# Ledger of designs, part 26: VHH binders against Probable fructokinase-3

Target 1, 345 residues: Probable fructokinase-3, of Arabidopsis thaliana (Mouse-ear cress) (q9lne4)
Amino acid sequence: MASSTGEKGLIVSFGEMLIDFVPTVSGVSLSESPGFLKAPGGAPANVAIAVSRLGGRAAFVGKLGDDDFGHMLAGILRKNGVDDQGINFDEGARTALAFVTLRSDGEREFMFYRNPSADMLLRPDELNLELIRSAKVFHYGSISLITEPCRSAHMKAMEVAKEAGALLSYDPNLREPLWPSPEEARTQIMSIWDKADIIKVSDVELEFLTENKTMDDKTAMSLWHPNLKLLLVTLGEKGCTYFTKKFHGSVETFHVDAVDTTGAGDSFVGALLQQIVDDQSVLEDEARLRKVLRFANACGAITTTKKGAIPALPTDIEALSFLKDQKKRQTNLKFSKWCCTASPC
Short names: E, the ipSAE of ESMFold2; O, the ipSAE of OpenDDE; V2, 0.75 times the mean of E and O plus 0.25 times the DockQ between their complexes.

## First folded at step 17 (VHH; framework vhh_7nfr_2)

Design x1 (from w1 with T102E; at its last look DockQ between E and O 0.11; V2 from the best seeds 0.00; counts 0 for: pae E 18.6 > 2, placed apart)
Fold by OpenDDE, look of step 17:
Structure x1 (fold): chain B 345 residues (1-345), chain A 121 residues (1-121)
Amino acid sequence: as target 1 above (345 residues)
Amino acid sequence: QVQLQESGGGLVQPGGSLRLSCAASGFTFRSFWMSWVRQAPGEGREWVSSINTGGDSTYYADSVKGRFTIARDNVKNTLYLLMDSLKSDDTAVYYCAKGITEYDSGHFDYWGQGTQVTVSS
């Protein structure tokens, strides 16, 4: 069915964008590292780029430093077709940076240069309200809730988007080290919980937010609020579970050779939002929702096959090609099993 | 260990008022949504009301809307339910629960022991 020639719905993503500096040598201290690779990121920014690469309309709202890194990041958004009219540049504060340390035990440690960074200093009066009002979907994380004035800006943006009739999408994207305490993180994340129409959490986040180690439907449903339309729990290699008022279930993901899981969740969310922005009735149709979630899982899976977040985000062509290939593999496996059962040894 | 202790229940005449309290411990109270649930004799558990972490958002079952008021004191780690214009149908054991809205009859992680509310002439 030809989607009517009407203008695609705008997805506005609100929050932080930063550069991760990844050491070129693992197992050494930051001071001992001979060099760093620049990895641009930020979950909301990644979601915007994901939407755009899939053929959707995306805009980003945030604040960057009026420096080389800030302009680089803005350039990346533009290069990927993301509307940057919601970006502010701070002349005094620097663009947020993070240095990633790979410990010998394989754990990643982050040293953040956010004291404060420009993204933290976004004010309500700096918001492009016209852009926000034009959103059919308004997507946000939780990092913007950590400090003022960005918290107030976040709240204002949500209010304006909601009043304009936007669907509110929330991925907390928990980063514990950025919060003063786990308790504060939980409190602030949950403070706006009922404002979201769609919520996506990982299994790790589900445990964190509920303080329950049991990963079951009951635990997930403890996060249900009366106005929620869709709750999603992503389970990495196991796919995702979905909950609506009318139905719930699971969608398996695809087995791939994962290289880097960075950005996989953002890719998933971007794909989901891109698929539903113009027809939200999908959220009330389980069969249609499952198809969308399968597509989102595919995008997430593809993203894991390459290093980095933004460089690994798939286009619509790539995603469709991947799905086509997966169908062929499944049919071949079914055929092979059938042949083996039909030959009486 | 999570502990929820309800109090304030009792016998009241139709049209009367009661105030229930729930003392919470063993978790960061301010970080969680809280709810009231009730169970009438011979019936299943029924969701009554929920309140967000800050207390600025409240939700009610249709059966109690306009009569009951949920509130919380995060300094005292206490949840409240003010019940006005009580009816005989409000007779139940009332439970304090950790969590938001019951999607179906069993999705709260923790419950108190409950307090009996009896509305009888």
Scores: ipSAE 0.610, ipTM 0.823, lowest interface PAE 1.0, mean pLDDT 92
Fold by ESMFold2, look of step 17:
Structure x1 (fold): chain B 345 residues (1-345), chain A 121 residues (1-121)
Amino acid sequence: as target 1 above (345 residues)
Amino acid sequence: QVQLQESGGGLVQPGGSLRLSCAASGFTFRSFWMSWVRQAPGEGREWVSSINTGGDSTYYADSVKGRFTIARDNVKNTLYLLMDSLKSDDTAVYYCAKGITEYDSGHFDYWGQGTQVTVSS
């Protein structure tokens, strides 16, 4: 409810954290790969780290295995300034692992160690309710909805955050192979749709949810609900489209030499939430929202220029420096949009 | 011309129930999301509920969740609002609303004349 004088609002991110294992050699099957690089991940965790690196306050709520990987992942959160008081450790189940490769025939191959993984076993009675109640923004995805008991923990956490007055932010982060069927994924993803204040989807997720290949404003608005404050459709290299109760439009992204797009969406979301948490009236002011979305696009673009998700998430200094460089290019053709607000000029 | 005609309002005691109907004509009803909005005396219009084209997805304002049920009959071109456990705060004129586009549930271009619901003990 009330924040302290001068203290930034807390963004609490709920869900899974895991390790993706990616082959050291391209184009091979999982069994043919001579080795794997571990890539700590999980969209909710990446969002929390993104917020923290941009100078915001973030916490993570989830469950990890009481194992070397679980404690390593908790350490990564702490090293990046994310409050880990919402983390539980399961003594019986292991931290989730995912092995992913793109074979030479163009097919993706997946192997998940989730039989069950610790994140699936988070119970409602394990939730740090005090932490969740302190959220000014509560952010979540859809993977926690797949099975019990985590589905019930997810629902309880949303209820507690909403009752405490938090802004609910939803990015489904569809991982279709984890669902029993596409139909079950649609049902569960949509089952909490009307509870969110902010929803972000990719164009691929929009197509999946609507079963409509035409990516236009009408298709996006088919998923609008009247209590929604912001719907975002990210379009990769084309930027993003935004919809509010009063206005809609699009914001182009920055063109960079992409190396690895992993985590770009999470960087975008973290930037958005960090920019609005302390003044949510931004959502009612199109000019201010457009500046926030340009900043979020910059963070996403920077993230694509480095390998990995977490290693590539920018700091506030890096993001502002990137915008400053782009501002000089825009001045050659147009006046800058980022002239002397907070920093930099 | 688009026409929407609401009916089914009336005076009811707290805890009572009403069923509102909206007869639609002048557009392809089954192709549009439909909504109910309400206006209490001296207040602006408040969104109440929306339903997609097929009727398989329904949405509700927090103030009415669990008490109101929206439904549609695409054969009879009729929108319904089943109102249960009515409270004095539900007193308002209720309007059936059509979105500007087929999928719009937040921006409306046509309303009916409204039907008065009064919850009084």
Scores: ipSAE 0.000, ipTM 0.154, lowest interface PAE 18.6, mean pLDDT 86
ESMFold2 (binder alone), look of step 17: mean pLDDT 83; pTM 0.841

Design x2 (from w1 with H107Y; at its last fold request DockQ between E and O 0.79; V2 from the best seeds 0.00; counts 0 for: pae E 2.3 > 2)
Fold by OpenDDE, fold request of step 20:
Structure x2 (fold): chain B 345 residues (1-345), chain A 121 residues (1-121)
Amino acid sequence: as target 1 above (345 residues)
Amino acid sequence: QVQLQESGGGLVQPGGSLRLSCAASGFTFRSFWMSWVRQAPGEGREWVSSINTGGDSTYYADSVKGRFTIARDNVKNTLYLLMDSLKSDDTAVYYCAKGITTYDSGYFDYWGQGTQVTVSS
């Protein structure tokens, strides 16, 4: 629904953008790999792209290296319709890279080239404050909290966004290997916990943050803070649970042939934010929220059907088509069950 | 094992002050929000105050706002509650709790044995 002024609300996503280098051959060391595929990413960047592909207005705030990779990443944002006015280029620091090792057991190991990378060196004085103030939603992760000066930049950006009346969206997107320790990760993630109006965590993150293995409503609600409007827990194939001050529940996701789960959470968040940016009253209407979350789940599910994050992020057309098809399948299944019960064998 | 030990309670006159302490062990104290809750006789447990990991964000129940101050020392793994201008209605057992849970005191996983605060003339 277009705002009364006809202009879509801006979603500003703050954080890191990097390139994952994925070996072309699995089960070998990085040094033994004959080649790598470039996989641009970064959770906040992915969210921005997700929003844009769904027809929303998105901007990205971050810092890239003034190098080929940095410009490539900026180009990807632009190509996907994301406003890049919040991007700074560092002339000295390089664009963040990660080399992914695919273990035989299917686990991924990451070797990061972030010592430091440009994204870590974003300063408060480099922030496009005008852009940030223009945000209706300000979204961020936790990676930007790891080191100074980016931490200070993050804090400043949040402050400015909040003062300007933006809804603050927080997906911690826990990446343990990037933190000095799990304890430090938890400490910093939780240090700004109360600033967010919307928080999305995975089941894994919920356990991590609470140190409680029990996945129930009590555990989730233990993370509730006084200013929180929506707490979301994503449960992978089981969908998501939502908590507000007034209601709580679950929304199932869609069964798909998953190829790669990378970016699924980002897609989910992007979809959620895109749907609520112009009408935040959705957060107070359970029926409407459930519809939004269904849509978000769909986007997440679609994202898993292709390799990579950014390449797999759906457009609004794709998402709607998917949902339409799912409805047809459900109706057909109901019909088939009905026919089987009606035909006296 | 998570351990929380409250201290500093006692008998105080209306208008008086107390300082409660909670010694925490068995977990990374600095990584968690901490809270105070209280339970008056015959009443349910009530959330009093919460503090974030860094101590720069604090929250208070309306009943204690302006009178109580929550603080923490992450080096000492200690949570504090400074209680000023105490009222008879503040009489309760005060518990230190691990976590934020400002919504409902029932969502806390861990709390101590409590310390008795009695405000009486």
Scores: ipSAE 0.904, ipTM 0.959, lowest interface PAE 0.4, mean pLDDT 94
Fold by ESMFold2, look of step 19:
Formats: C-alpha cells, sequence, structure tokens
Structure x2 (fold): chain B 345 residues (1-345), chain A 121 residues (1-121)
C-alpha cells in the first residue's frame, strides 16, 4: 500500500558539527573584533536541522568534544528534533571552533581550531551501524575525508548505508584551507564521486573540480558518472541547474535582501531531501523535480534573510508563506511592468 | 599545457590482444577521472571506458565489457587500455580523455591525437 500513511523516511547526515565565532561588529578583522557571538554550524548538521524544521525525520552521525560546547551542540540537535543516537563524544579532543569574519574590503578571514578537533577522530568502530542502516537517505560532505581515522569512518558509513538501500546524497562543501593542497582536495572529493546517487555543488566548486572557468552545461556534464540520478549546480542568486539521465534545465531563485548567506546551501539541500525521501520517483519527473527545486530555492533564500545558519533555517509554514508572498509580489511586478509599457492601468 | 599522447595501436588479427597507453602531462593526473573514446571511419565518437582517480572504479561500454580492461598508473601518469578478443568492429582511432562522461565525447575538454587500431587478417 501507500507509504504516505506510515512513518516518514529517515534522513541521516554524516560529518562535522562545530561552532562558528562571528564578530559582534561588522567589517572588522578577527584581531580587531571586540567580541564574538557563538553560532553553531557544520554543513551536515545544518542539513539535519533543516530537514527536521520542515517536518521531516533526521539523524546526525558525528563526533563532538566531551566539553561544554560539544554538549551544547548535541543539545541543539535534540532541541530541533534531530535523532542524536549517532553522536559520539571524545574524551580528549575539543569540539571544532571556527572564527569567521567578513572584512570591510570584502575578504573573508578564517581561523580554525582543528589540530585535531573531535570530529576528525571518529573511528569506524564507533559508528552506530543500526542507525545508518535505517537511513532512507544518507547525506555527507567531504570534510570527513581529510584525515584518518574519520576518512575510514566516512567510507564505512557510506558502504553500510548503500548496502542497506539508502539513497546517497553528496554535497562536498569544499573548505580549501582545511586540505593539505588543492590537488589533494580535488583527488579525494572526486574519489567517491561515483558512489553518490545525488550530487550538489556550487558554481565555485564546479570550477574548482573541473579547473574550467566556463560555467556551462558542458562543464557540469563532464562530471556526470554512470548511474547518477541527479546532479545539481547551485548558482547563488541565479538559482540552480539540474541534470538527470533524461532531462536538464534550470530553476530561478527568489531575490531577497540578503543579511547572511551562511547555511543557504544547507537549507536548499535539506529541503530537497525532505521533499523526495518518501517518493524518490520525483527524480524521474521533470515537472515534479522543478517544483521541489523551487521549494528548495525558497528555503535557501529565506535562510539568507536572517543572521546565522541554524536560527535562519525555515519551518514548513515559513517556506509556504514565503512562496505565497512571492507569487503576489511577482504578480504585482508583472502588472507594474505592463503599466510602464502600455496604456494606463 | 594539457597533453595526452596515445600509443600502442597497430594491426592485429581477430581474436588478438593489444595494449594501449596514454602519457599525460600538464595537469595533476591523479586528481582526475580518465576515459577512452574511439572513432571508427565515417562514424561519430563512441565512449569506451572510464576509471576513477584511484583506479578502484571502472566503467565500460556494453560493446567492450568483458573484453577490455582500463587501468592507470598514478606514479607514471599513464592510462592504459588492455584489449582482448578483438573483433573487426573494434577497428577505430582510440583517444584518451580527461573526464568521466558517458553521454557524448564532446563533453571532454581535452583528448589526445589518437592511436589507430585495425583488426583484420
Amino acid sequence: as target 1 above (345 residues)
Amino acid sequence: QVQLQESGGGLVQPGGSLRLSCAASGFTFRSFWMSWVRQAPGEGREWVSSINTGGDSTYYADSVKGRFTIARDNVKNTLYLLMDSLKSDDTAVYYCAKGITTYDSGYFDYWGQGTQVTVSS
């Protein structure tokens, strides 16, 4: 029978969770800042929270420090309805910290405390394999591939999820400064490319991975592997481009007054996965996929209108209200353009 | 700057074997998937095989599956195609290419000058 009357499918996100420290004052260097606000983050954790806020079922698999920050982060996952049975705590290493600022000259400045951080120390034998086997979608990035033992844990988790029948979703979330070299980053990111059913990259990541400055369909399709179900290239304010075996196209996004773009990509991914987890045939139907991508674009856009990643992730009610308001605003804009080029209204 | 140079082609008897090589330079070979593509006289280009960065995942066109083996040596920056049980239909110019795609050889940005393989008595 129909699965719509049963339990929702579980989306398991694997990877890092950390604290971003963001200046209390805009436009300063890290050393100039008089203080910092802590902002919980980490792309796979943000995806899990995004799924849960949209009414989906999510779990997180990763490792935190056995410290005040690690327990606070685990609490945030639990408070947001994310299953925390996959979380391990490291007795010695600290929870990862990232200090991030946007200077007045437009340059981003980063300082990472990961030498090593607890997330890097997750071992294969610490994995909650029962939880991973229960995933209908298994989502991951590339940061777990940087060093051992976490690289081996990542590979084991992917293998177990795939053997149990999960849809594998890959968003590399390239953080080039964390890698020993650009070449090593590219090698490792591409080494697992063919394992994924869904891949999402940004336009910047596509340029990095292909070493091609031209951002066109040819460049994206140069990375298409056999049996991939969906390749997405996100283009920020220009929306996204999608590729499947049978069709390709683009979906425009919504223009908003951005305050903080942090987490927009994670919001997009969470929305996508939440919309398809219980009916993956959407990936074979262009009209339905386009509706899902429009919804994902809306969630990403909403996320940019507030400070922080997690505080800005929308609920389903917020996303639907936003779409309704955008339909009204687009109708008014078309009417306004018509009046400017035709007889008075 | 990117250079791909194929070698090892020639005339072989039906049922015979041949080993193609592709020397790569001007890019970090180990960071990219590599492929073989072929073009028979008067025909379009046909994807043959692809191999991932580490060499642990390989893909083949149905027409060559079970007869051809793709391999790579990341120390020597060399791509190989080991061909067995060759048929007249395998007669073509064989090219190595930088990339994955199985849809259209036009999606490869870089491919070599080719090496001729001719299967006849």
Scores: ipSAE 0.617, ipTM 0.848, lowest interface PAE 1.9, mean pLDDT 89
ESMFold2, look of step 17: ipSAE 0.525; ipTM 0.810
ESMFold2 (binder alone), look of step 17: mean pLDDT 82; pTM 0.827
OpenDDE, look of step 17: ipSAE 0.811; ipTM 0.914
ESMFold2 (binder alone), look of step 19: mean pLDDT 83; pTM 0.834
OpenDDE, look of step 19: ipSAE 0.764; ipTM 0.892
ESMFold2, fold request of step 20: ipSAE 0.371, 0.539, 0.541; ipTM 0.740, 0.815, 0.818
ESMFold2 (binder alone), fold request of step 20: mean pLDDT 84, 83, 82; pTM 0.840, 0.832, 0.832
OpenDDE, fold request of step 20: ipSAE 0.902, 0.877; ipTM 0.958, 0.943

Design x3 (from w1 with G54E; at its last look DockQ between E and O 0.81; V2 from the best seeds 0.00; counts 0 for: pae O 14.4 > 2)
Fold by OpenDDE, look of step 17:
Structure x3 (fold): chain B 345 residues (1-345), chain A 121 residues (1-121)
Amino acid sequence: as target 1 above (345 residues)
Amino acid sequence: QVQLQESGGGLVQPGGSLRLSCAASGFTFRSFWMSWVRQAPGEGREWVSSINTEGDSTYYADSVKGRFTIARDNVKNTLYLLMDSLKSDDTAVYYCAKGITTYDSGHFDYWGQGTQVTVSS
């Protein structure tokens, strides 16, 4: 139900945007690779694009290099309908890059070109505060907490957003290699934990943050703080678990032929935020929340069916079509089971 | 292995004060919220207080608000509970807990053995 003629709430996503360079040949060193594919990304940027593609209003706040790659990335945001008024360009620092090595054992290694990159050098005084104040939802990750001055910028942006009445959404999106140590990662990620209204973590992140391998409600609830409205744990193919002040449960995801899981979490978060931005009362209604989470799971699932993050993010039409098709399949399966039970052979 | 060891409990008169300590080991203390929980005889566990990682955010049950103060020393891996203006109703075993307060006081990862606080005239 497209709510009334009113201006859609703005979702502002804060953080990094970068380019992953993926070798065209697997199993070789970076030096031996004959070429690379450019894969633009960054979890906060992906979330903004996801929101926009679903018909939401999104903006991105971050810093890029004043170089070809930075302008390319900004162009991608614009092309996808994301407001770029929050983007700063650094004339001295370069756009963040990552080279991905696929080892023969299937493990991915990352070589980061962030020494420092422009995204790390965002300052509080560079922030578009007007844009941030206009946010109904302010979304952020944890990468921006790693170093100064971006940490200070992150904190300032959060403060301004909160003061303006924005819902704070936090996806830590753990990248261990970017942190000086696992301990430092935990410390910094948790340092702003109580500020978030919505938190989404993966099962891997849950284990990392709690240092507990047990994946249960008790472990998840150890991450609950009194001001939290929604805690989400994404479990890959198993869907997601949700916790609120009043209720908790799980929503199963959809079975798809997964090709690439990159961006699936971002898609999920983008979908969630897009659905709740104009009506936050959904967070207090379990039935409504479950519908939203089902939609978010669908978007995540669809994203896995294509290569890459940004290219795989679904539109609202695609998501709705997918859900419609899934309903048909379920009804057909129910009918087939019913027919098999009714025929006494 | 996670270890939490409470100390500082004892017998005190109404209106008196106690300071509880909890020594933590086996995990990155500074990375976790910490809490105090108490259990009176014949009653269930009751959440008392929680503190964030940096120590700048503290939360209290209504029953202890204004009387108790939670604090932490991340260098010493120690959690504290300053209890002032103690009442008979504060008599309980006090537990140090790893984790953040939830609506369900049973959702903590680890607990200490507890320290007995008795408020009696």
Scores: ipSAE 0.000, ipTM 0.242, lowest interface PAE 14.4, mean pLDDT 89
Fold by ESMFold2, look of step 17:
Structure x3 (fold): chain B 345 residues (1-345), chain A 121 residues (1-121)
Amino acid sequence: as target 1 above (345 residues)
Amino acid sequence: QVQLQESGGGLVQPGGSLRLSCAASGFTFRSFWMSWVRQAPGEGREWVSSINTEGDSTYYADSVKGRFTIARDNVKNTLYLLMDSLKSDDTAVYYCAKGITTYDSGHFDYWGQGTQVTVSS
């Protein structure tokens, strides 16, 4: 059949999509700010867009307000080639908004329009189950677990994807202020840990989930579940550490002049999933996995060199060009060092 | 300060049963997966069983599957291991551990002092 020989596997990403509003000036309170810049976002949506820009097939499942912002966000998904058949619109609730500032005293100030926002109101009976069943990879975070009915929709979607044979990919993407307490966040994030085949956490999230300040392989391994195929700990500019049933190790990232780190983790995840969706045996082959993680690191690094999350997500051509440029840069550095040490007296 | 105290071990005949308990304090017990690990005389540590935060998912090493049952009580902050159909191979010190990994049983960061289980005729 043509789909079994020519069609790329579908990566379905489930969760929230929202707009962050960031002050036009730094160091002010939200009430003092003269204006805000809108920054469309949401980790699951960014992952879907990242996959699509790398040439993969992606869909997004979630709920938006039936409002100008909700339709704008859906438009961004479509413009970036993300399948929108899983998007629902709520006639009553608004699209989620977050106003965020860092005041001059160092305090972060938030104002969330999520009481409730449309994404929180996705019900199990609204799910496009046929789209979810078609996933080769089903990706999700933890924000959908915070409140009903979305928590039940999240659980149903995971179950349907797993029953259909999808690889389950979990990036908690912890947003601690959205939870009623740190203890509730930890409990709920860990409650679905054994459902996933792939888990990615940051070093900050690892510390949060374990309550262990020592960020070593033993701490990460305390979270290893027997059914996992891959556990990843991202370490920012130190790269990432990976764990499987048979092996573990680390992959360094690329050193770049970072401008805006927003979306780098989502770019990394999108690249990982896009690279493995059509041949998941990569997860059992350390050399091939390391190559995939190097590619994912490149996509994350590229994303940090530009302002914004979605505008900075690379295409496959941009990622390959970056890798080629890094190889040339490394060769020139070795030549420069060689020339200096071989300099005649 | 994390504290884990195992109890309930003892001397049992082959085919017998024991119930191990682990009293936990110094952390929010319900937020963490918990595990049992054992160490036979002269051997390395071996993962035995793990249980998720709510107690609705349980996992067992092949050597104990069908004979051991892990459980937890999130009100009492207590972890249990019900051991049935005990064999001489089950003789070991049993440790309660905070965490879920079976990757290498010796890499748990938090476990107790252990309770001795001895199975002999």
Scores: ipSAE 0.386, ipTM 0.738, lowest interface PAE 3.6, mean pLDDT 88
ESMFold2 (binder alone), look of step 17: mean pLDDT 81; pTM 0.825

Design x4 (from w1 with S50R; at its last look DockQ between E and O 0.01; V2 from the best seeds 0.00; counts 0 for: pae E 21.4 > 2, placed apart)
Fold by ESMFold2, look of step 17:
Structure x4 (fold): chain B 345 residues (1-345), chain A 121 residues (1-121)
Amino acid sequence: as target 1 above (345 residues)
Amino acid sequence: QVQLQESGGGLVQPGGSLRLSCAASGFTFRSFWMSWVRQAPGEGREWVSRINTGGDSTYYADSVKGRFTIARDNVKNTLYLLMDSLKSDDTAVYYCAKGITTYDSGHFDYWGQGTQVTVSS
């Protein structure tokens, strides 16, 4: 029986899934808003969906409220092809909600329903350990570290995945307002740093963690540990910088008419993991890694062109079509010289 | 065991129409994105179309866009490809394909026996 790829490794993503509520009108306070739109999210869940939309195998491990929103979120995972065997439902606590607005004066206003939310109540004894042991890649963030019992569940899941031979992928996804202090955030984020095989941070997170405004290779390498295989610093419109034991460099991103940057980092991570899960020797081959990172940058860029995180995550076909269109656009620009074309997007 | 069985192929004149069906069993059909793939004589496999679990998002190769329509019936566990305005270039064996996970965008673990579509004067 002919198949183009054969069986694919499982990418297990661990952490929170929640609903952001965004005002129906712009520039208002939360109390002024006449209504809100639901925006399902959560970085680990977005990564799992991103992997699945690109044709990879993904599972999500986390806890939702046994409520209408929790079941809606689980349904979104299932509809997007994410393995749901790791999902637990809490009878007592509600699904996490976040109300977020950007006021006309430029200030962000937040209100979180997490006192506690169900995701915070995942216990080590609720983990689907067989699913976690089957991971070829185990991906996680830092929000699960904020409180118990979820912190202990996170640590147990990492331990089980590592013992089973999984590649550990860490994207802290810093949400500073959720932490008691910046110092506690730094301490907890760094407490699991040396366990990871792959770490991705944004330039903002790098500045936060190092307390250094200089965004250069030396600052990034100050966070290196001897067993790390890949450190990535995403630079928004400037693309990303990568570091391995053997080489380092930068990959430019694509310039698009951005609408909503939510989920772009998660799309990038999902693309990276999906591209390497079945041949991790890519991490030792700079030419192949650069190709993967260009693909990941394309997925991130596409995600910014649409409203929302999950609705905007591309399929493999969309990403490849985007790359083909960018090559044609670049060729036309080269022949036109000095052309100031409007983007087709 | 996953089983996919295509039907509805045949000989048709240029400009004609066909409806392909794919009967699915051995997995939870409604939980998977499904695809059509074709293989012309002497060529590699070419992705044709894809549909999400609910049937509300459909995707097409540029070569068939506007002429082909993918659909699914989650009650009957059946995938369809409605082909209109057929051209000689559409001559191929058509396969329905299941992805490795509950989603598929080019990574397939199962497909059917195929059904021959021949467009000839």
Scores: ipSAE 0.000, ipTM 0.131, lowest interface PAE 21.4, mean pLDDT 85
Fold by OpenDDE, look of step 17:
Structure x4 (fold): chain B 345 residues (1-345), chain A 121 residues (1-121)
Amino acid sequence: as target 1 above (345 residues)
Amino acid sequence: QVQLQESGGGLVQPGGSLRLSCAASGFTFRSFWMSWVRQAPGEGREWVSRINTGGDSTYYADSVKGRFTIARDNVKNTLYLLMDSLKSDDTAVYYCAKGITTYDSGHFDYWGQGTQVTVSS
């Protein structure tokens, strides 16, 4: 129940936004592809849009090229109700692009056009510090840590947000090909680890960061730091595991016909942040947290039922409707099981 | 294989100082938080200090705060513990541990063999 009268807390998402070009034909080389579909994305941008679609207040901080693609991306943010006052346009550098190749074996290869792209060139002096200071939650990934000057901008933004009292939310969103090496990726991702109040990692990321294939509570807790309020491990179809200082547990996700998992994690994070931004005490109440995580799982699940990331992100109405329907199904299944046990044939 | 080898322990008088070292191998040292843990005779393991990957964030148990300093050299793959103003209660086997844990969480994945520190007059 959002307290009726007060201004919603602002969630500021920091990082990259780019366009993925997906071939219209699978199993061919990029050069052989007759065409491409534009898929706008970027994990931080997706999170901002997810928050906004759920009825939250969101802003995006990043740098785009002063080109058609950059303006298109900015337009997408605006269209989705995301505050764009944190966006800079670079007159020299181009908007980041990625070409996706679907290999015959189903593996995806990415060819990045980031040599450098505008997002990599964000400087500390370009930051809208007023916007960042206004954040109740400051969310970021790890891609912005890869190169200077964006790394410095990221660090400055975090500092300013923290000083202003924002909750720091971190989703590393590992993209190995963008890093010089796996070792460098681990080093840089972990370099700011202790600054985050909330951290979300996938099972894949957990293995990568810990170099441990064992998926257990011990492995997850190796990522815990004393100032952490919430550690989340997302497990795809198995839901998520949560850790706080006081309690830990798991929340199952929903079974859906998944079409595309792109953006599911972003949707989950956006939903989580949207639910806690105005009442952070939820993080100290296991029952309330579980409800929030159930909602976040629902949003993630819904996102998988459609192609693409941004187009698949649910609204609050869609999420609530989905949850209502799931309750009905569960009740019907319970009744059917009860009826089968009560009839002694 | 992950290896952690502690050194620098010994006998010291109350008020004295020691410097412990831990040589790490078999993993990307700079990618992991590192900790010191100690175990006194007849007692359980006690967390002492931890340091982040970059070395810019350090944490200490209340019992050692202000007296001990944790540091790391990522080029040498070495963890350090400078112990000043040692007390008799600091007598323990000191272990280098890989990983991040809460206070006495026991969620370390690898430990060294330990080095004995004895504070006695």
Scores: ipSAE 0.000, ipTM 0.238, lowest interface PAE 15.5, mean pLDDT 90
ESMFold2 (binder alone), look of step 17: mean pLDDT 82; pTM 0.824

